# Ledger of designs, part 5: VH-VL binders against q9umr5

Target 1, 268 residues: q9umr5; the task's number for its first letter is 35
Amino acid sequence: SYKPVIVVHGLFDSSYSFRHLLEYINETHPGTVVTVLDLFDGRESLRPLWEQVQGFREAVVPIMAKAPQGVHLICYSQGGLVCRALLSVMDDHNVDSFISLSSPQMGQYGDTDYLKWLFPTSMRSNLYRICYSPWGQEFSICNYWHDPHHDDLYLNASSFLALINGERDHPNATVWRKNFLRVGHLVLIGGPDDGVITPWQSSFFGFYDANETVLEMEEQLVYLRDSFGLKTLLARGAIVRCPMAGISHTAWHSNRTLYETCIEPWLS
Short names: E, the ipSAE of ESMFold2; O, the ipSAE of OpenDDE; V2, 0.75 times the mean of E and O plus 0.25 times the DockQ between their complexes.

## First folded at step 13 (VH-VL; framework fv_acimtamig)

Design t13 (at its last look DockQ between E and O 0.71; V2 from the best seeds 0.00; counts 0 for: pae E 11.5 > 2)
Fold by ESMFold2, look of step 13:
Structure t13 (fold): chain C 268 residues (1-268), chain A 123 residues (1-123), chain B 106 residues (1-106)
Amino acid sequence: as target 1 above (268 residues)
Amino acid sequence: QVQLVQSGAEVKKPGESLKVSCKASGYTFTDHYMHWVRQAPGQGLEWMGWIDPSSGYTKYAQKFQGRVTMTRDTSTSTVYMELSSLRSEDTAVYYCAREGYDLFWSGYYFDSWGQGTLVTVSS
Amino acid sequence: SYVLTQPSSVSVAPGQTATISCGGKNIGRKSVHWYQQRPGQSPVLVIYDDSDRPSGIPERFSGSNSGNTATLTISGTQAMDEADYYCQAWKSDTVVFGGGTKLTVL
């Protein structure tokens, strides 16, 4: 029998967008109970990420309680940040595989169609003026906006990403790290042709330095300080990296080859 | 320019089966799920299920499990819905409906509907 | 088991604003779509994703969704707007319709 799978969708998304993924799981792992969480759909995905974490936490508790042998998470795009926060705040989660499907884990610094829709006169170079304000932090996109040229403002204003990364001192840091480290495997999926996640290496905990040179996960301060457990997980052999070229941002959950290569092996 | 053309009206007896076709044109047939929705006389819309025309995979409403079968023929861009063990309460207009899709939003609304097929089940 | 509740009918005078509700538990956390069905015709999508209009739908049609209620609003209601209106949402990988609302323009 297969462990239950919980799916968390991304920005401007809904539970229905994962119907192809559900189809693939049913074909390869028949009998698997798959729940695509039906919360914060469409424009509701712009609500503050802590509000989303609270709502998703309430939804996953009964699923995890019914599966004492563990569950798997598949979390797409913005949903991967929600899931990482869930793993930090839940001291009783039983997640085996956390599958992060093209998620901006180290943040976002790119002009996207989503940003043009929400802030039509802004560019990535000036969006920090909006995002690093109390008003801006009421939008989920701004909760993980990471301007490498204004790190002082990011560290002060970020209500979400700087906290879950342990980049700002907070009283829960030790407990959140302990909880996150309960995960069995961290599966990182993304690729250079995504077109939305910027830099695309954010899906692998890479990010820009001040010169916009991408530093890989092992070069990041949060890794070197082991602020939330990445170094410990890597040393444990619990981090799996599965990059794939040729996949656009909206195609990750509907590509059969990606599923078979990067997702299927981890749905024990 | 998207068009869904359904087969003609039918009269059936209880215990028989019906099979309604829906021929799609004006778009790439395999890019959009197809749904079946019925409407009994004077009643509201009732969802029956969907089919993925690329794979043939289906999902049915619980009410119809074991009685409904949806299939497709990609060479003719046609979906079919078969309902077995008919009874008088299956009298309805049966619609096919195309699921919408775009780059930034997954499809979960019906942007095009067939003309409907009246099926009357009477003794 | 997810249910969408609509009033069975709504009456409005010509030129006035009609409001049609769609009640559901936490419906504000879902995307809601609206269909118009004129007598003897197939349904037509008039609002999707709570508030967006397809091409060809007049600007007098608008939508909103928060809390436990989604709402279709028709301003400047005309006789041609007499129809049945259905809301629709998803529950996991299945579809739910409201019971329908007959809009009468008198």
Scores: ipSAE 0.005, ipTM 0.529, lowest interface PAE 11.5, mean pLDDT 89
Fold by OpenDDE, look of step 13:
Structure t13 (fold): chain C 268 residues (1-268), chain A 123 residues (1-123), chain B 106 residues (1-106)
Amino acid sequence: as target 1 above (268 residues)
Amino acid sequence: QVQLVQSGAEVKKPGESLKVSCKASGYTFTDHYMHWVRQAPGQGLEWMGWIDPSSGYTKYAQKFQGRVTMTRDTSTSTVYMELSSLRSEDTAVYYCAREGYDLFWSGYYFDSWGQGTLVTVSS
Amino acid sequence: SYVLTQPSSVSVAPGQTATISCGGKNIGRKSVHWYQQRPGQSPVLVIYDDSDRPSGIPERFSGSNSGNTATLTISGTQAMDEADYYCQAWKSDTVVFGGGTKLTVL
């Protein structure tokens, strides 16, 4: 009766961190088949995002094939980028709702404990030296590092975010846009008290300009140029923005109020 | 020091129910999930399920669904595991095991185990 | 169902290196934990998150995980290391154990 739900976890996360979410779904939508993908857990989430996309693709294809009426995606944090890329490269996906749960959709530019662990001597202002190198791009974190002060380096060296955003020209841009536009609804979830996603508006495709002023989605070049379909999705009423305050990054998938307000409505 | 103290050995007959307790101490009881794992004589470890002491949420292995019930008493920091419709195959040592976790890696493992409770099911 | 496969037994001479494998589909993309169980005792965590060692566990214990195989390595194996060893991982919100490996120190 209910469409299957596929869950993708985030950086340094695991499939079993979604235990509460599974309970919520079971309570409100009994009989729903929920699959939390058990791939790239823990430190393995540092693998290049394209590698992750390939791995997750292999896992979701059989699920989609068995669900001709469609599926829902819930993708948390880094997982949201993986899912967006997944929907871009799949020309036959049947995703009804793509729920981006506190994902740095427009990239990351902030100091976090994750960065300190990986790069103990680096601050966000200097991370471009590492992340935009060939070896830096072998780490998932660098794949969506978006330095507003080094835009040229980002555009030329980003092997993931710049491409799925259509910010750098590539031969698959048109096809990826077409594929992504197959989604029924794009549900964007995030909030000001996240503490990790920086800026938090990145979860809504907002981001810093060169002066570190946060611009909204509609002010972004990717929107204005409709490089991967945001403008088109908005025009058709397919984008849902669900901001919520008072939720830390690690609580997005476990908060009942958030689930009822921002996730549950799109699982029918 | 983290301690998990389980109830004593039991002898049961087929068709009866067992209920094993696991009293936790030395840490905040509601901060860690508790699991039950059993081991038949000469066999390997078999996961039965987990309970979240804070919420009471549970997850059971498919094999035991409909026959196992896990509960907790926060006032006594005790977790209970009840298994009904016992069979000879249910003869095993039953363990409670606490989830440990690494906040950074979001890893969850069993860092503490009870001493085990032998339950013998025989006619 | 997700299955973790271990050899039933491994033998090693004292002072030699013992290697215990844990096979599973894409296990290298999971976090694997290892437990030691001596006869008549409860399991004890010896390796967590593939390669991390809890306090009190000797340095001769190490772990790795890649591809389809996780590995527990015991260098300089001692008589006291004779035990059953279990690998463990998660599948969604469920726990999976390997079948266990009996390590015999000759």
Scores: ipSAE 0.330, ipTM 0.755, lowest interface PAE 1.8, mean pLDDT 94
ESMFold2 (binder alone), look of step 13: mean pLDDT 93; pTM 0.951

## First folded at step 14 (VH-VL; framework fv_acimtamig)

Design t14 (at its last look DockQ between E and O 0.82; V2 from the best seeds 0.00; counts 0 for: pae E 10.9 > 2)
Fold by OpenDDE, look of step 14:
Order: C-alpha cells, then structure tokens, then sequence
Structure t14 (fold): chain C 268 residues (1-268), chain A 122 residues (1-122), chain B 106 residues (1-106)
C-alpha cells in the first residue's frame, strides 16, 4: 500500500484548490489516502504562521500516528513554509517525502497582488516599515518577508522565517534542526515563470543579496552554517530540485506534467 | 449576465433514472466548475458533486457514489446530472450551482439554476 | 464526516438584529459562506469568505467567524429577510452545508 499523503495549501487557498492533484494521485496511486488539510482557508491564511503551524500540527499528528511506515507531505506556496516549520517543531514526525511546491522557502521580496491588496499604498521598498513592526508580524505574509536591504530589521523583527532558518539565535535552533533532519527527502519545486514567488529561486532556497543579485542555495549563510540542516540533507542526497518553466503560480498543483515529473516519483 | 437554465420538472417511478440538464450562458463555460445540490421537500441543501467542464473530472458525494453521473457538453455549454435507481427519498428540487472564484476569498457558489423538481412515486 | 450545525429557527421583530450561528470544529479556521433562500426560490449568496458581501447584498448583512462558530448577522431586519439561511464550507474536495436556519420576521 502507498503511504498516506498530507497536503497543505497556500495563501488565500483552500483544500478545494487541490482537487486536480487529488485526482492525479488517485489515478496513478490508487488506494492512497490523501488528506488535504482544510484549515486556515481564504483570509484565514493571513493568520500568523506560527498559529497555522500549531493548527496544522493538531491535524497531522493523528494522521501520522495511524501511519507508522511514514507519510508524504505536499505543501504549496506559503504552505511550504508552514510545513518546514512543522517538521522543525515536531520531534516525532515520520515524513518520508517533504514536497515543497513553489514555496518561498527563503522568503519573499517582491510586489505581488497579495501585497497590493493588503498594503495598497506600500511598495516592496517600503514594506519593511510595516512588516517588521509588531502588528505587521500578525500577518502571515510579513512572517516571511525578507528585505535584503534591511537585513538588520529582518533578523531582529522576523518572528517566523528568521527563526526557522536559524538566522537569529534561539534556544530551539539545535532541536529544530534535528527534527527537520528526520525528513527522508526534501523535494523542491518551482520555476522562473511562477510570477508570484520573488525571486522564484526562493523555492530552491536561493535569494537576493544586498545588491539584489540572486544567489544559489549553496551560497546562502543558512546553508554554509547548516543552520537548519540544508547542508546535511544535501550531503546525504536527500534534496531533490525539480525546476519547471512555463508554470504560473496558481497552476503548480493542477499541472499534470508537473505532477508526473516532480511529484509522482516521490509518492511511492 | 450569468444564467443557469435547468430542464423542466419530472415525474419518475422507483427504479428509474433521472437526468437533469443545466445550460450555462453569460460566461466562459469551461472556466467554472459546476456543482449539483438537491433539496428534499422541507429539508436542507444536500451537495451531490461537482464537474470540471474543461477536463470532465468529477467528484461525487459518497452517498451518491455509484448512482450519480455528471457530464458536460462544451459545445452547448450544458452540464448533466443523472441519478439512477431512484427511490422515493430522491424526490427533491435539484439545483445546479456555478462555482465562483475570488482571488482573495476562494471558491463559493455565485450563481444558481432555477431548480428542477423531480418527484419519485409509485 | 465534517458537520456544520445551525439552529433550526430564529425569530426577530422588524428592525431588530438577527444572528444565525454555524457551528463546526475549528470552523474559525475555515472560510464560511452563507446563502439565503426565500420560499420557492433558489439560494442566493449573501456572504462569502466569512465576511465579504457580494454586490447587490444590503450592508445590513455581515458575517464573522472565530473559534468554533461562524455567524451571520442581519441588522435592521426587514420582512424581506425572512428566509432560510445556510452556511457552507469546504471539506477537502467536497462541500458541506449546514442544516439551515429559518429566519422568521415577526
């Protein structure tokens, strides 16, 4: 039998957004128990990410308990960060494959429709004034806002991304790293035509330097310092990169070719 | 203007099948999923399933699994719902409902057909 | 199965505020939509995503959602508001409706 699959949605999404993915999994892996977690849908996805992590944890714990052989996680967009944090705080998770589906794993720094909606008068260059304030951090979007021009504010004010990345010292950093390293495989999916994740390389833990030059994962301090286990995972062959062009952000979970190429191989 | 026009009322006998149509207009037919919801007399709304008019994918409520079939004709922008092995409990008004989408708010039902009364009696 | 629970009926006098609840486990973490159904008519969307109003819906209709209860509020209730109201949410790739609430305007 196939291992159960747990799906976590993204910003302003719902469990229903994954109806095509469910169909694909059912067709290619009949009998697979797929649970799309239907929490923090719609505007509720704006809740602080730690709150979401707690909520999703409550939902996945019973699923994992019933699957002693392990489970697979498919986590889309913002959900990918939620899942990474989830795996960091859970010392007893049994995740075989963690599939990060077009997730801003290294953060977001770009003007998007989401930001324009929430902050209509703010551009990305000024968003640090809002996102790195206490009230800004009450919104999920700000929890992974990563301004390369205000690194000091990011490191000190980011209540989520900086912590799970181990970029800011905290008492749980070592334990979180250990927990995250329990994952069997980290499957990173994204592409240049995403249009939302900015830069798109963030899905592969690439990100801007101070000059807005995109650096690869291996050039990131979090990798070099192995602050949450990326270097270790790569060394053991546990990281899979699956870039794909021609896919917009809202199509990652519904594209059949993407599924067959980047997702399906890790569901066995 | 979005319009969903359903077929007329039907009277059926137990064991027979019903097939209700829902013709859509005023929008791109293949851009929106269509749902079927029924309502027995004096009862609440009961979801039956959805169909993707673009790809033809369907999802049925467990209660109707094996007994319901949803199809679409893209050339006529029409969705069909067939329910077999009818029983008296299937007496209800059947609605088609268009799935709406808002980038910020997700999916909901923004348009409904006028309903089709199907009476199942011996 | 996931269940949404509504009171069977609510009564209000004209001009008063009507409150209809929709209970569900962790429903406050879900998006809830509300539909109005007048006698002999099809359902009409009146609130979506907990608190947003479609165009054409009076401002007296509002919604909230927290904890285990979503709430539809109708301020200054009018005779025309007498109808059945249904809450709705998604469960994975399926739809869940509440049992419906009959609102009577006395």
Amino acid sequence: as target 1 above (268 residues)
Amino acid sequence: QVQLVQSGAEVKKPGESLKVSCKASGYTFTDHYMHWVRQAPGQGLEWMGWIDPSRGYTKYAQKFQGRVTMTRDTSTSTVYMELSSLRSEDTAVYYCAREGYDFWSGYYFDSWGQGTLVTVSS
Amino acid sequence: SYVLTQPSSVSVAPGQTATISCGGKYIGRKSVHWYQQRPGQSPVLVIYDDSDRPSGIPERFSGSNSGNTATLTISGTQAMDEADYYCQAWKSDTVVFGGGTKLTVL
Scores: ipSAE 0.482, ipTM 0.811, lowest interface PAE 1.2, mean pLDDT 94
Fold by ESMFold2, look of step 14:
Structure t14 (fold): chain C 268 residues (1-268), chain A 122 residues (1-122), chain B 106 residues (1-106)
Amino acid sequence: as target 1 above (268 residues)
Amino acid sequence: QVQLVQSGAEVKKPGESLKVSCKASGYTFTDHYMHWVRQAPGQGLEWMGWIDPSRGYTKYAQKFQGRVTMTRDTSTSTVYMELSSLRSEDTAVYYCAREGYDFWSGYYFDSWGQGTLVTVSS
Amino acid sequence: SYVLTQPSSVSVAPGQTATISCGGKYIGRKSVHWYQQRPGQSPVLVIYDDSDRPSGIPERFSGSNSGNTATLTISGTQAMDEADYYCQAWKSDTVVFGGGTKLTVL
């Protein structure tokens, strides 16, 4: 029998967006209990990420309790950050595979359609003035905004990403690392044609230095310090990287080849 | 200018099948799911299912599972809904509805066909 | 199964504000869409994503969604607003409609 699968959607998204993924799982893993969490849909996905983490935690607890042998997470875009925070804050999660589907795991530094809608006069170079304010941190987008040219402001102002990355001192850092390390596998999915995640390597814990040169995961300080467990997971063979070209941001959960190559092997 | 033009009204006997067509124009047919929604006289809207015209995948409401079949013909930009083993309670107006998408707002029905009245004489 | 509950009818005087409720468990966490259906006509989208208006829908139509209730509000109600109104949400990969509300302008 297959472990239950819990799906967490992204920004301006809903459970309906995953209808193709549900088809694929039903075809290849019949009998799998799949729950697509129907929370923080559409504009509600702009609520602070810690609020979203709490709401999603409430939803996953009964599912995990009914499946003591473990569950899998498939978490898309912004949802991958919610899921990573869940793995850190839940002392007793039983997640085997955490499948991060084109998620901005090291942050976002790019002009996107949703940013232009919210802040039509802003560009990525000046958005730090909004995002690194108390008002800006009330929007989920700003919770993972990562301006490589204002790293000092990011480290001091980020209420979410700098904390779950262990980049800023906080009293729970050791416990969060311990909790995250209980995951069985971390499956990282993304690609160069995404068009939204900027840099796209953020889905693999890569990110810009101050010159906008992408440093890969193993070159990041959070990896080198093992601040939340990436180095430990890689050494265990628990990190799977599954890049795929030719997929736009809204198509990751509806591409059959991606499912078969990057997701299907981890749903047992 | 999206247009959805459905086939004409039909009168059926119990036990027969109906097949309603919905011809789409004014957009790229394979870019949008098509839904079928029916409305019995004096009643509300009842969702029947959707079809992905690009791949032919379908999802049906539980109530109609086993009786409904949705198909498409991409060469004519037409979707079809077939309902078998008709009963008098299947008397309704049957609508096709195009699934619209907006990056910020998600999915909704942005265009509806004119409706097809199907009468099943008991 | 997920159910959307609407009152069967609402009556308002011309020029008054009509409110049409759509009740559902945790509906404030979902995107809710509203359709108008005049007698003998196909439904027409009037509000999407809780509160947004499609092009061509008058400003007197507005929407809100919080807690367990989504609400369609029509201010300055006119005789042409007499219609049936349906709320709609997604349940995973399927669709749920409310039972419909007949708005009468007396």
Scores: ipSAE 0.006, ipTM 0.540, lowest interface PAE 10.9, mean pLDDT 90
ESMFold2 (binder alone), look of step 14: mean pLDDT 93; pTM 0.952

## First folded at step 15 (VH-VL; framework fv_acimtamig)

Design t15 (at its last look DockQ between E and O 0.80; V2 from the best seeds 0.00; counts 0 for: pae E 10.2 > 2)
Fold by ESMFold2, look of step 15:
Structure t15 (fold): chain C 268 residues (1-268), chain A 122 residues (1-122), chain B 106 residues (1-106)
Amino acid sequence: as target 1 above (268 residues)
Amino acid sequence: QVQLVQSGAEVKKPGESLKVSCKASGYTFTDHYMHWVRQAPGQGLEWMGWIDPSSGYTNYAQKFQGRVTMTRDTSTSTVYMELSSLRSEDTAVYYCAREGRDFWSGYYFDSWGQGTLVTVSS
Amino acid sequence: SYVLTQPSSVSVAPGQTATISCGGKNIGRKSVHWYQQRPGQSPVLVIYDDSDRPSGIPERFSGSNSGNTATLTISGTQAMDEADYYCQAWKSDTVVFGGGTKLTVL
């Protein structure tokens, strides 16, 4: 029988968004227990990411305990950062496949006009003034905001992304790396037509340098230093890259071809 | 302007089937899920399920699984709900309701049909 | 199964504030929507995503959602506000309605 699947949604999203993905799994893997976590829905997805990690941790513990052979994670957009943090903080996780579905794994530096009602400015060049403040770090989008032109501010102010990436020294770094490395496979999904994740290569641990040139995963300091285990995972053949063009940000979990190509093979 | 127009009231006997239609206009029919919700006399709203008009996929509430069938005809922008093996407890007003489609908002029912009274009596 | 609990009725004097509760486990972590249903009429959306008003809904309608309770508030109630009110949320792939609250303006 198939391992249970746990699904974690993204910003301004809800568990209902995954109704098509549930249909695909039921068709190809009948009998699979799929749990779409219904926490931090809608505007509650703006709560600090560490609060979300704690809430999702409490929800996944009983599911993992009932499945000693392991579980799979499918984590969409912001949810992929929640899941990566879960893999680091849980010394008792039994995740086989971590499927990261268009997630800003190295951060976000995109247009935030959709947050104009919340912030005084939506211009990406100015958002660092808000996000790299104590007030800004109370919002999830700011927890992974990564302004390549203000790297010192990012490194000092980030309460989440700089920590889970190992970009700042901290006493838990060794334990978090050990826990993350217990994952069986890391499946990275994203594409150039996403339209929201900026740069879209963040879904593959790529990101801008100071000149806004995209550096791929293997050129990132976090990979070169193996700060949380990416180099180790790649060397053991545990990283799967599955890019796909022609999919907008809201369509990743409702595209059958994407499911069949990038997700289905990893739902043992 | 979004409009959902349902078929007229029906009287049925126990054991028969009912089939209610809901014709949509004023929007792109295949862009929005359609839900069916019923309301027994003096009672609250009870969700029955949804259909995706673009694919024809459905999801039924557990209570109605095996008795309900939802279909659509994209050429006439019409959804249908069929409920079989009727009993007196199926007497209700049956509504179609359009699911809102907006990234910045939750999922809600932004338009409702006028309702179809179905009476099941022996 | 996930349950949304509403009071069966609420009475309010004209011009006063009506408050209708919708109780559910961790409902503050869900998006909650509210519908008004006048006798013999179809439901009408009055609040969505906890606190947002659709176009055409008076400003005296407001909503909030935290902890285990979502709340619909009608300030300056009028006779035309007499109706049944339903809260609604999602649980995974299932729609859940509250039992409904009859608002009476005396």
Scores: ipSAE 0.006, ipTM 0.555, lowest interface PAE 10.2, mean pLDDT 90
Fold by OpenDDE, look of step 15:
Structure t15 (fold): chain C 268 residues (1-268), chain A 122 residues (1-122), chain B 106 residues (1-106)
Amino acid sequence: as target 1 above (268 residues)
Amino acid sequence: QVQLVQSGAEVKKPGESLKVSCKASGYTFTDHYMHWVRQAPGQGLEWMGWIDPSSGYTNYAQKFQGRVTMTRDTSTSTVYMELSSLRSEDTAVYYCAREGRDFWSGYYFDSWGQGTLVTVSS
Amino acid sequence: SYVLTQPSSVSVAPGQTATISCGGKNIGRKSVHWYQQRPGQSPVLVIYDDSDRPSGIPERFSGSNSGNTATLTISGTQAMDEADYYCQAWKSDTVVFGGGTKLTVL
């Protein structure tokens, strides 16, 4: 039998968005128990990510308990960060494949429709003033806002991304790293035509330097310092990178070719 | 303007099948999922299932699995719902409802058909 | 199965505030939508995403959602507001409706 699949949605998204994915899984892996977590959908996805992590944790614990052989996680967009944090705080998770589906794993820094909607009077260059304030950090989007021009503010004010990345020292860094390293495979999916994740390489732990030059995962301090286990995972062959062009952000979970190429191989 | 126009009322006997149509206009037919919801006399709304007009994918409520079939004709922008093995309990007003498509909001029904009364009686 | 629970009926005098509850486990962590259905008519969306109003819906309609209860509030209730009201949410790829509440304007 196939391992259960747990799906986590993204910002302004819902469990409903994965109806095509469910169909794909059912067709290719009949009998697979797929649970699309239906928490924090729509505007509720703006809640602080740590709150979401707690809520999703409560939902996945019983699923994992019923699946001693392990489970697979498919986490889309913002959900990918939620899942990474989830795996970091859970010392007893049994995740075989963690599929990060077009997630801003290294943060977001772009003028997207998300930002325009939430902060209509702010451009990305000024968003640090909002996002790195206490009230700004009450919004999920600010929890992974990563301004390359205000690194000090990011490191000091980011209440989520900086912590799960181990970029800011905290007493749980070692334990979180240990927990995250329990994952069998980290499957990173994204592409240049996403249009939302900015830079799109963030889905592969790439990100801007101070000159807004995109550096690869292996050039990031979090990798070099192995702050949360990326270097270790890569070394043991546990990281899979699956870039795909021609896919917009809202289509990652509804593209058959993408599913067959980047997702299906890891559901066996 | 978005319009959903359903077929007329029907009278059926137990064991027969009903087939209700819902013709959509005023928007891109394939861009929105279509749902079917029924309402027995004096009762609440009961979700039956959805269909993706673009792909033809469907999802039915467990209660109707094996009896309901939803189809679409993209050339006429029409969705069909067929329910077989009719019972008296299937007497209801059947609605088609368009799923809203707003990236910044949840998924809700922003437009409804006028309803189709189907009476099942011996 | 996920269940949404509504009171069967609510009565309010004209000009007063009507509140209709929709109970569900951790419903505050879900987006809830509300529909109005007048007698002999099709349902009409009146609130979506807990508290947002569609175009054409009067400002006297508002919504909130927290904990285990979503609430539709109608301030300054008018005779025309007499109708059945249904809350709705999603469970995975399925739709869940509340049982409906008949609002009577006395």
Scores: ipSAE 0.296, ipTM 0.752, lowest interface PAE 1.5, mean pLDDT 94
ESMFold2 (binder alone), look of step 15: mean pLDDT 94; pTM 0.958

